# VHH binders against Aminopyrimidine aminohydrolase (tenA): the designs that were tried, part 2

Target 1, 224 residues: Aminopyrimidine aminohydrolase (tenA), of Halalkalibacterium halodurans (q9k9g8)
Amino acid sequence: MSFAASLYEKAQPIWEAGYNHPFVQGIGDGSLEKSKFQFFMKQDYLYLIDYARLFALGTLKGNDLQTMSTFSKLLHATLNVEMDLHRAYAKRLGISAEELEAIEPAATTLAYTSYMLNVAQRGSLLDLIAAVLPCTWSYYEIGVKLKGIPGASDHPFYGEWIKLYASDEFKELADWLIQMLDEEAKGLSSKEKAKLETIFLTTSRLENEFWDMAYNERMWNYNG

## First folded at step 4 (VHH)

Design z23 (from z01 with T57R; framework vhh_7z1x_3)
Fold by ESMFold2-Fast, scan of step 4:
Structure z23 (fold): chain B 224 residues (1-224), chain A 124 residues (1-124)
Amino acid sequence: as target 1 above (224 residues)
Amino acid sequence: QVQLVETGGGLVQPGGSLRLSCTASGFTFSSYSMNWVRQAPGKGLEWLSGISSSGSRISYADSVKGRFTISRDNAKNTLYLQMNSLQPDDTAVYFCARDFTYRGWYSETPFDYWGQGTQVTVSS
């Protein structure tokens, strides 16, 4: 079994819970209230900014020029291409440019991105990949599963989201990270592999918290 | 492997019409936004029109707005460009291009795959 395949198997209970979350199911059956999806998109915008910082850290941690170049390209795509596409998509959903620039992070968003950045900053390139891969991989799996629901891809708001994450291009990003994880994990100790597993499962759980946050439109669990 | 094949080009008189088709294979066509781009002799690339993966969002360059209509048939993996009121200035090679997706990987251009092009000549 490859290392990535082992992590995938261990993450299945967590990812299945995510797929079955009312937020995700509401995208699939078209019943998700627009306000909840708008909340999600606003928090996802902040998430993408930190996601870009993760790719910058990947550039710094790369052991060869090709790896550095690849993370540099992912950083550029996130900051200059993906963010522009995200803004255009948000506008189609009624989120103004002013609203987008004034977004404040929810507690869950801060916990999720801060955890990934801390792990990536203090750890190895493999720690960074283990932190970011669950989001990329599980979103592709969710996209493909939702695309299989009759009529889901034709929804006026959610159809484009489903098709984007089910895309072959998004799959390629996941495949690239999986390949790098498997290549670099060869020869690691049981202790090192256990650390990567903890990181992988932790961000998998934080993604479920992200769905729950968006569904409840929750900024903080307690306002005092 | 990803492949885009344009057809429907040819010689047409000013004021005439042509319908271009782009047949896609090697990827899930219904998951991607698609575009039409042209290149006139000795000129750079000019973006003409784009259509979202579902067909719900469509946009046009000012030079073709009101004359050209983009559409798609996801069941047939085909993109179309209906060109009406053609002018000599519309003479160009017309390309079908797959759009960069929202979470997609960076490529050198905003379009990650292009067809080979089809020649449209507008002259009497």
Scores: ipSAE 0.000, ipTM 0.132, lowest interface PAE 16.9, mean pLDDT 84

Design z25 (from z01 with S33Y; framework vhh_7z1x_3)
Fold by ESMFold2-Fast, scan of step 4:
Structure z25 (fold): chain B 224 residues (1-224), chain A 124 residues (1-124)
Amino acid sequence: as target 1 above (224 residues)
Amino acid sequence: QVQLVETGGGLVQPGGSLRLSCTASGFTFSSYYMNWVRQAPGKGLEWLSGISSSGSTISYADSVKGRFTISRDNAKNTLYLQMNSLQPDDTAVYFCARDFTYRGWYSETPFDYWGQGTQVTVSS
């Protein structure tokens, strides 16, 4: 078993809970209330900004020019293509450009992105990969599963989201990160591998918290 | 295998119109961001237009904005470029190109798969 395969197996109870979350199931069957998806899109916009910073860190931490180039392209894609697509999609959902600029991060969004950035900044390229891979890999699996539901991809609000994450390009990104993780992990001690496992499982759990946050439209757990 | 085949090029008079088609096979066309790019004789590649997987997000280069219209038919695995008000400097080989990122990216960097191209000549 490869290291990434062992992490995948350990993450399955967490990712299965995520797939079965009412938010994700509501995307698949088209029943998710528009307001909940709008909340998700607003928080995801903020998430993408920090996600771009992770790719910038990947560019800095790359051990060779090819790795640096690939992370640089991912950074460029996130800032100059994905953000534009996200803004256009948000507009179709009734979210104005002014609303996107005025978004404040929910506690869960701050916890998730701050954890990833802290891990990536303090750690190795492998720590960064372990932090980002769960989101990339699990979203691809969710996308493929939801695309298999008759009519789901034709939904006016959710169809494009489903097709995006079910795409071959998204699989290629996940595959590339998996290959990097497996190659670089071969020389690691059991203690070092346990650290990567903790990171991988932590961001997997934070993704479930992200679904729950969006479904409940929750900014803070305690307001006082 | 991934295949992109452009058709619809030809000779046209200045001010005329042409519609280019790009037929895709060997991949899930409806999941990919698609682009039109051209190359004039002795010149480099020029990106013209891009369209998201669903067709909801569309972008154009300033040189063609208002004259060209990109569209797609996911049921037919086909990308289109409607070219109006053609000028002699629009003479080029036109390529459709697939973006290889999971969310599409525009960087003026060569794309992962290209068609063979179709020649457009605007002559007067």
Scores: ipSAE 0.000, ipTM 0.164, lowest interface PAE 13.8, mean pLDDT 85

Design z26 (from z01 with S33H T101S; framework vhh_7z1x_3)
Fold by ESMFold2-Fast, scan of step 4:
Structure z26 (fold): chain B 224 residues (1-224), chain A 124 residues (1-124)
Amino acid sequence: as target 1 above (224 residues)
Amino acid sequence: QVQLVETGGGLVQPGGSLRLSCTASGFTFSSYHMNWVRQAPGKGLEWLSGISSSGSTISYADSVKGRFTISRDNAKNTLYLQMNSLQPDDTAVYFCARDFSYRGWYSETPFDYWGQGTQVTVSS
């Protein structure tokens, strides 16, 4: 199997737990309380800001003009297209522009984005890819599975979210990252592959923590 | 080795119709968002229309909405632009362009591969 396929197999218990999380299942069956999804969208707004920074780092770390150009496009799309769409969606959910600007990061959001940025800044382009690929790939898988639930994609709030992540176009980001990881993994040492695996599994687990944070509307685990 | 080849251009009278085709090779066509872009003599590039990899999401520039229809046949690796009610201002070189569309939303960022273009001239 390819390197990405081996990482996929190792991540399955983690991603299965994520798919089975009450937050994700509540999107699929339409039962998720609106307040929990609003919490998710607010924290996701902060996540997307740092996600954009990861694409800026990808542009910097690219070894050829095509790779640099692709990450530059992803950076531009995240900042100017995805953020605008996210703001519009948030507004339809009843989240004001003032609320979005006043959002404070939860402990889980800080841990997740800080981990990814730390890995990306200190490491190689492959370390960055290993850090971001799990959320991209698993969201596509979740989207496809949820779209298969009768009536799920017709929900007034959650239907568009499901269709977005189930899209073939969203899959192309995951596919591109998978292809780059597999191509560049040829010739890597066992030590380098083990490091990439650790990064991949760590952000997979942080995504599960993100679902759990949103479901419990949790800012901090312990307030003393 | 990525290649995009446009055909179907030509001379047409105002009010006429043309169908452009773009044949793709050297990549998995069904995995990419595709666009039509044109360039009139002495002017910049103008994005006209985009279509998602599956064909489920389609967008048009205001200048062509209602007159032009984009479509694709993934089995044939071919992109189409049906142009109706052509006007002299539609005179341009028409390019098909491959784009990486993050999360299925229309990207107007620079495209990574272009065809050679096909000339469309609308005149009486």
Scores: ipSAE 0.000, ipTM 0.226, lowest interface PAE 12.5, mean pLDDT 86

Design z28 (from z01 with S31R R98K; framework vhh_7z1x_3)
Fold by ESMFold2-Fast, scan of step 4:
Structure z28 (fold): chain B 224 residues (1-224), chain A 124 residues (1-124)
Amino acid sequence: as target 1 above (224 residues)
Amino acid sequence: QVQLVETGGGLVQPGGSLRLSCTASGFTFSRYSMNWVRQAPGKGLEWLSGISSSGSTISYADSVKGRFTISRDNAKNTLYLQMNSLQPDDTAVYFCAKDFTYRGWYSETPFDYWGQGTQVTVSS
């Protein structure tokens, strides 16, 4: 099997737990309380800012012009398309632009984005890909599964979120990262592959913590 | 090894039609967005049209909207450009290009891989 396929198999128990989380299931059946989704959207706004920084690092770490160009396009799309759509979506949910700019990161958000940025800044392009691929790939799979639930895509708040992550464009991003991972991982030692696996599984687990944080509307586990 | 081969160019009179084909090999064609780009004599590169991996998202440059139609056949690993109502200023070398489309946003240039091109000449 390809390296990405082996990582996919090892991540399945983690991604299955994520799909079965009450936050994700509540999106699918429409029962998720609006306040929990608003909390998610606010924290996700901060996540997207650091996600953009990861694509800037990918541009820097690319070894050829085409790879640099692709990460530059992803950076542009995140900052100028994704962020605009996120603000518009947040406004429909009752979250003002001023509220989004004033949001403080939760402990889980800081842990997740700081881990990815540390891995990407200190490591190779492969380390960066291993860190970002789990959220991209798992969100596509979640989107497709939720889209299959009758009526889910018609929900006034959650339908657009489901359609976004089930989209061809999001699939193309996941597919491109999978191909890069498989091509670049050829010839790596067992030790190097184990490091990439650890990164991949760690961000998979941080994503589950992100669902749990949003469901419980949790900023810090201990204040003061 | 990635290869893109364009065919279907030639000489045509103003108001005529041509259909260009681009045959892809060396990658999983059905997993990538594809684009058509042209370069007229003495001009820069001009992006014309893009199509997502499944064919669900299609975009056109204003200069060709309503006259050109992009399509793909993933079973045949082939990209098409149907060109109608051709004008003398459509004279150019036409390239197919493999690129990534993020959320339906097509970049004009540069692209991942370029074909060798096919010449289209529109004259009386």
Scores: ipSAE 0.000, ipTM 0.240, lowest interface PAE 11.7, mean pLDDT 85

Design z29 (from z01 with G50R R98K; framework vhh_7z1x_3)
Fold by ESMFold2-Fast, scan of step 4:
Structure z29 (fold): chain B 224 residues (1-224), chain A 124 residues (1-124)
Amino acid sequence: as target 1 above (224 residues)
Amino acid sequence: QVQLVETGGGLVQPGGSLRLSCTASGFTFSSYSMNWVRQAPGKGLEWLSRISSSGSTISYADSVKGRFTISRDNAKNTLYLQMNSLQPDDTAVYFCAKDFTYRGWYSETPFDYWGQGTQVTVSS
């Protein structure tokens, strides 16, 4: 079993809970309220900014030119492609560019991105990969599963979101990270692998918190 | 290498119809979502419509919804825009545009591409 495959198996109960979350299921059956999806898109925009910073850190932590080039391409795709597509999609949903620039991060968004940045900044390239891979890999899996629901891809509001994450292009992003993880994890001690597992499972759980935050349109758990 | 060529523009009276075509070459057309965008005189770019690689998922800007229909023929590497009930405000240069790829260095076309444009004039 490859290391990434073993992490995948351990993450399945967490990712299954995420797939079964009312937010995700509401995308699949078309019942998700527009306001909840708009909240998600606004928070996801902020998330992508920090996600881009993580790929910049990957470029700095790369041990060879090929790895540095790969993270440079991931950074470019996030900043100049995914962000542009996200802005265009948000505009089609009625979210103005001015609204996107004025959004404030929710507590869950801060916890999620701060955790990843802390792990990546203080740790190794492998720590960074373990932190970012669950989001990319699980979104592809969700996209493919939702695409399999009759009529889901034809939904006028959610169909394009499903198609985007089910795309071969998005799968290739996950594949690059999986390949790097498996190659670099060869020769690691059990203690080092356990640390990577903890990071992988933690961001998997934070993704479930992100779904729950969006579904409840929650900024802060306590207003005082 | 990558080439997008729009045709079908022209002068039409209000209430009329036009069909625009965009012929693609230099990339695997069937693998990418395609867009129609326009630019009216003195205005910025306005996105109009998007169609997924398979043609199954389609979206429109509110300004054209119900009047314009996007379609594609992957066997012919051609994108279409059927424009009905044209208004003077539809006067613009119309561009087809290819979505960027997430494939990075596996991609034969790593950048967004725009066609040369075709002029549509709606006047009495």
Scores: ipSAE 0.000, ipTM 0.133, lowest interface PAE 14.7, mean pLDDT 84

Design z31 (from z01 with F100W; framework vhh_7z1x_3)
Fold by ESMFold2-Fast, scan of step 4:
Structure z31 (fold): chain B 224 residues (1-224), chain A 124 residues (1-124)
Amino acid sequence: as target 1 above (224 residues)
Amino acid sequence: QVQLVETGGGLVQPGGSLRLSCTASGFTFSSYSMNWVRQAPGKGLEWLSGISSSGSTISYADSVKGRFTISRDNAKNTLYLQMNSLQPDDTAVYFCARDWTYRGWYSETPFDYWGQGTQVTVSS
């Protein structure tokens, strides 16, 4: 089996827990309170800024021009397409431009993005890919599963979110990262593969923490 | 800046074939899913086919399945539609359309940029 396929299998219990989280299930059955989704969108906006920085780092760490080009395309896509559409959607959700400008990161958002940036900065290109891939891949899996719920994709608010993450285009983001991981992993030792597995599973768990943070609208456990 | 230009339309007899091309400029073509849609005289828009950014995932409307083939060449920023076994009911203006996003959520329309269209007329 390919390395990415082995990581996928090991991540299944974690991703299944994420899919079963009340936040995600609430999107699927339409019961998720709008305030929780608005909280998610605000924190996701901050997440996307650091996500873009990861692709910039991928461009810098690329071993050849093709890899550099691929990461520059992902960077461009995140900064100039996804961010613009995220702002437009936030507006439609009743999140003002002033609210977006005033967003403060929650502890979970800081932990998640700081972990990914630390791994990417200190490690190899493969460490970066292992850190970022779980979010992209698991969102596609969630989108596909939710789309299978009768009536879910027809919801006037959450149906569009479901269709987006179930899209072929979103799958292709994951496929690009999977292909790069598999090609570069062919020459790795068992020790190096174990490190990548740890990174992959760690960001998979941080994504579950992100769902939980959004559902509970949690900033910090201690106010001071 | 962003442009989609369709070519290859024309007059063809029933049972004939045409190949449409759509040349993209002003954006990273290889990062977007692309679609073909058509509008027959006096009717609404009909989605025909879609292709993922890599070309690996393809889908078709039932009305054209088995007769039309979508493909793309990312090195040339070009989208294609091979149309076989054309019928009079295929007479329409054919449009190349870019998917609005590969992330984010924008529900105004599933397509954010359209070409000007190319006319296909199927008659004896």
Scores: ipSAE 0.000, ipTM 0.146, lowest interface PAE 15.4, mean pLDDT 84

Design z32 (from z01 with T57Y F100Y; framework vhh_7z1x_3)
Fold by ESMFold2-Fast, scan of step 4:
Structure z32 (fold): chain B 224 residues (1-224), chain A 124 residues (1-124)
Amino acid sequence: as target 1 above (224 residues)
Amino acid sequence: QVQLVETGGGLVQPGGSLRLSCTASGFTFSSYSMNWVRQAPGKGLEWLSGISSSGSYISYADSVKGRFTISRDNAKNTLYLQMNSLQPDDTAVYFCARDYTYRGWYSETPFDYWGQGTQVTVSS
């Protein structure tokens, strides 16, 4: 079994919980309240900015030109394809450019992106890959599963989101990260693999917290 | 080697019931979510139901909701589908399918491994 395959297997209970979260199921059956999806889009906009920074860090940490080129392409896709589509999508949902620029991060958004940035900046290239891969991989799988629900991809608000994450283009991004993880993980000790597993499972759990935050439209747990 | 083997299909009269079983081997069954999918003669694949690795989360297609019940026994590596109030349009080959794996996800299917299928025929 490849290392990525073993991490995937261990993440399944967490990713299943995410797929079955009311937010995700509400996208699939069209019942999700517009306000909850708007909250998600605003927080996800901030998330994508830091996600782009993680790919820039991957470019810096790459030990060869091929790896650097791959992270450069991931960075380009995030900033110039995914982010542009995300902004256009947000406009159709009534979220203005001014609103996107003025968004304040929720506690969960800060926890998630700060964890990934800390792991990536202080750690190895493998630490970075383990931190970012769960989001890209699980979103592709969610997209494909939701696309399989009759009528889901034709929904006026949620259909485009489903089609984006089920796309061949998004699949390719996940594939690049998986292939790099498997290649770079060759020869690792059990202790090193356990560390990468902890990172992978932690960001998987933070993604579930992200769904829950969006569903409850929660900024901070304590308001003062 | 990953294997999924469905049993329990057969002929049944309209309004009748059948219970399908899928026995898994070659992988850690308790770590994967499982699904039931069917294919009616001359039709495409239709997803029917999914169950999480623990059994705590379950989903159904609208066409079978209230009539079919999915369950699993992780100690026996077995997935079940209890089918009640069967109708002629439930006639199909029924497959159990394992959720994604690294090696299978490259395919254009949301599932990485499928069983051989079991035939269910609803007719008088």
Scores: ipSAE 0.000, ipTM 0.150, lowest interface PAE 15.9, mean pLDDT 85

Design z33 (from z01 with F100L Y106F; framework vhh_7z1x_3)
Fold by ESMFold2-Fast, scan of step 4:
Structure z33 (fold): chain B 224 residues (1-224), chain A 124 residues (1-124)
Amino acid sequence: as target 1 above (224 residues)
Amino acid sequence: QVQLVETGGGLVQPGGSLRLSCTASGFTFSSYSMNWVRQAPGKGLEWLSGISSSGSTISYADSVKGRFTISRDNAKNTLYLQMNSLQPDDTAVYFCARDLTYRGWFSETPFDYWGQGTQVTVSS
């Protein structure tokens, strides 16, 4: 078994809980309340900004020009393609330009992106990959599962989201990160592999917190 | 109906300059990243330069970096390529191309709409 495959097995209880979350199930069957998806899109907009910063760090930390070029392309695509799609999607959902510019991060969004950026900045390229891979890989699997539901990909609001994450391009991104993780993990100590496992499982859990935050439209748990 | 129309090509001597223009219609130009791509006689497509929707992010291929400058005027729905220090190897048909959505990031040809092209010939 490859190292990525071992991480995948350990993450399954967490990822299955995510797939079964009412937010994700509500995307699949079309029942998710629009307000909850709007909340998700607003928080995801902030998430994507930091996600782009992770790809910039990947460009900096790359050990060769090919790796640097690939992360540079991902950075460009996130800033200029994915962000443009996100803005267009938000507009169709009735999110005003004023609302989009006024978004403040929820506690969960801060925890998630701050954790990934801290891990990436302090650590190696492998630490960055372990932090970012769970959302990329699990979203692809969720997308494929939801696309299999008859009529789900034709939904006026949720269909495009499903098709995006079920795409061959998203699969290729996940596969590239998996391959790099497996190749570079050869020769690592058990202590180094345990650190990568902790990172991988932590961002997997933070993604479940992100679904739950969006479903409950929660900014902070306690406002006193 | 999406249309991209390139103009500004022609014959130029080595060391000369040309400015290409690409006029866009049928879509919200200011919402899309745009690119310049060329095809030399008997060769494949070569990506030259890309510019983000606002013009804030610009990238160049090594073969043209320092010689070519990409820019855009969103008010006029026009993309430009200023070509300086032209070499015989720059002889090609030049195309403007609109970027695909996220789904197209890793496609071999990641552009969803192309112009008809404009011929640039660098010869004495």
Scores: ipSAE 0.000, ipTM 0.115, lowest interface PAE 13.1, mean pLDDT 85

Design z34 (from z01 with F100I T101H; framework vhh_7z1x_3)
Fold by ESMFold2-Fast, scan of step 4:
Structure z34 (fold): chain B 224 residues (1-224), chain A 124 residues (1-124)
Amino acid sequence: as target 1 above (224 residues)
Amino acid sequence: QVQLVETGGGLVQPGGSLRLSCTASGFTFSSYSMNWVRQAPGKGLEWLSGISSSGSTISYADSVKGRFTISRDNAKNTLYLQMNSLQPDDTAVYFCARDIHYRGWYSETPFDYWGQGTQVTVSS
């Protein structure tokens, strides 16, 4: 069994819970309230800013020029093109430019991105890959499953989201990250592999918290 | 050392056909989605077609759907655009462009490397 395959098996109870979350199921059957998806899009916008910082760290931590170049290009794309397209998509869903600029991070968003940045900054490139891969891989799996629901990909608000994550292009990104993880993990000790497993499962759980945050439109658990 | 080189442009009469080729070097071609984009004189860039790294997902702009066909040969590191039923409005410089697939929400994939372009002129 490859290392990535072993992580996949261990993550299944977590990812299955995510797929069965009312937010995700509501995308699939079209019943998700628009306000909850708008909340998700706003928090995801903030998430993408820190996601870009992870690519900057990937560029710094790359052990060869090809890896550095790849992460540098992902950083550029995320900051200079992806953000503009995210704003355009948000507008189609009724989210104003003023709302996007005024977004404050929810506790869950801060916990998720701060955890990934801490892991990536203090750790190795493999620690960074272990932190980001669960999101990429599980979103592809969710996309494919939801696309299989009759009529789901034709929904005016959720159809494009489903088609994007179900795409072969998104699968290929996940496959690339999986391959890099497997190749680089071959020389690692059991202790080092256990650390990567902890990171992988932690961000898998944080993604479920992200779904739950969006479904409940939750900023902070206690306000006072 | 990433290079994209377009060939196959030229002068063609309305209703004619041309086949463009784009030869890639300096990267693992089979790992990247590829696109065709054009720029007509005095106009902005227009995305025409995209193909996933495996070739299984293909998309077209409405302006060329049914007339143009995108394909790739990963063994030869080559991208193709078969252009049929060419019209004067198809006159443009045609570029192949590499995109990087990543986690995103977006209808349009950003492009990180472009070829120098090949001129296509449709006139009688």
Scores: ipSAE 0.000, ipTM 0.144, lowest interface PAE 14.0, mean pLDDT 84

Design z35 (from z01 with T101S S107D; framework vhh_7z1x_3)
Fold by ESMFold2-Fast, scan of step 4:
Structure z35 (fold): chain B 224 residues (1-224), chain A 124 residues (1-124)
Amino acid sequence: as target 1 above (224 residues)
Amino acid sequence: QVQLVETGGGLVQPGGSLRLSCTASGFTFSSYSMNWVRQAPGKGLEWLSGISSSGSTISYADSVKGRFTISRDNAKNTLYLQMNSLQPDDTAVYFCARDFSYRGWYDETPFDYWGQGTQVTVSS
């Protein structure tokens, strides 16, 4: 099977745990408390800024025009499509401009984005792809599964979130990253593949920590 | 270089419908959020509706929700506003405007670029 397919199979226990998390299930059945989703959205706003920087860094690390174009499109989707959703939710939630300017990252948000940026800045283009792909790919899978729940897409608040991540547009973003990973991974040693696998599984686990952080509205484990 | 041109305005009776179009040129239309804004005689600008670059995220002002529908055709570089159940107080000049999602959160800051507007008059 392709390298990306092998990573996908190894990530399934982690991604399934994420899908079954009370936060994600609460989006699907409409029961998630608004306060938890508000917390998620504020932290996700900060996360998406760094995620956009990772795609900009992908353009820098790519040494051919096709790779540069692909990361430019990923950057555009993050800044204009996903951030448009955040804009719409901010208006609906009555989040003030002062609150948006004062959003502080939770420990989990810092750990997740700092890990990805460190891996991407120190490493190769493949290291960057392995770090970012789990989020894009798993969100598409979650979106499709939730969209399949009768009535979920019609929810007045969570319906648009589900539709966005289940969209063909998000599928294409994941597919671009998958194709680049498979093309560039040809001829890699077992040691190099093991490194990429570690990165891929680590960010997969950090995503589960992100769901858990949002569900518990957790900033820091110790404040003092 | 950047240009937005609105068409489709005119005179219509109360309860009637109109479809406005905004044709974009001079930029990559599919990369920007687009909005409809109106200005009634002697009044300020009123934001009506916004649509994300792909069309996945759509928002409406309460005054038009359920009556107006925003849409876009990225292959044709065109933004649309389908207006149904028109009322006399919908009489205004209608503008399309380009936006960056991030900046729209803070205030009624002017959008990057505006069209010249198209007049809609609702009267018996």
Scores: ipSAE 0.000, ipTM 0.134, lowest interface PAE 15.2, mean pLDDT 84

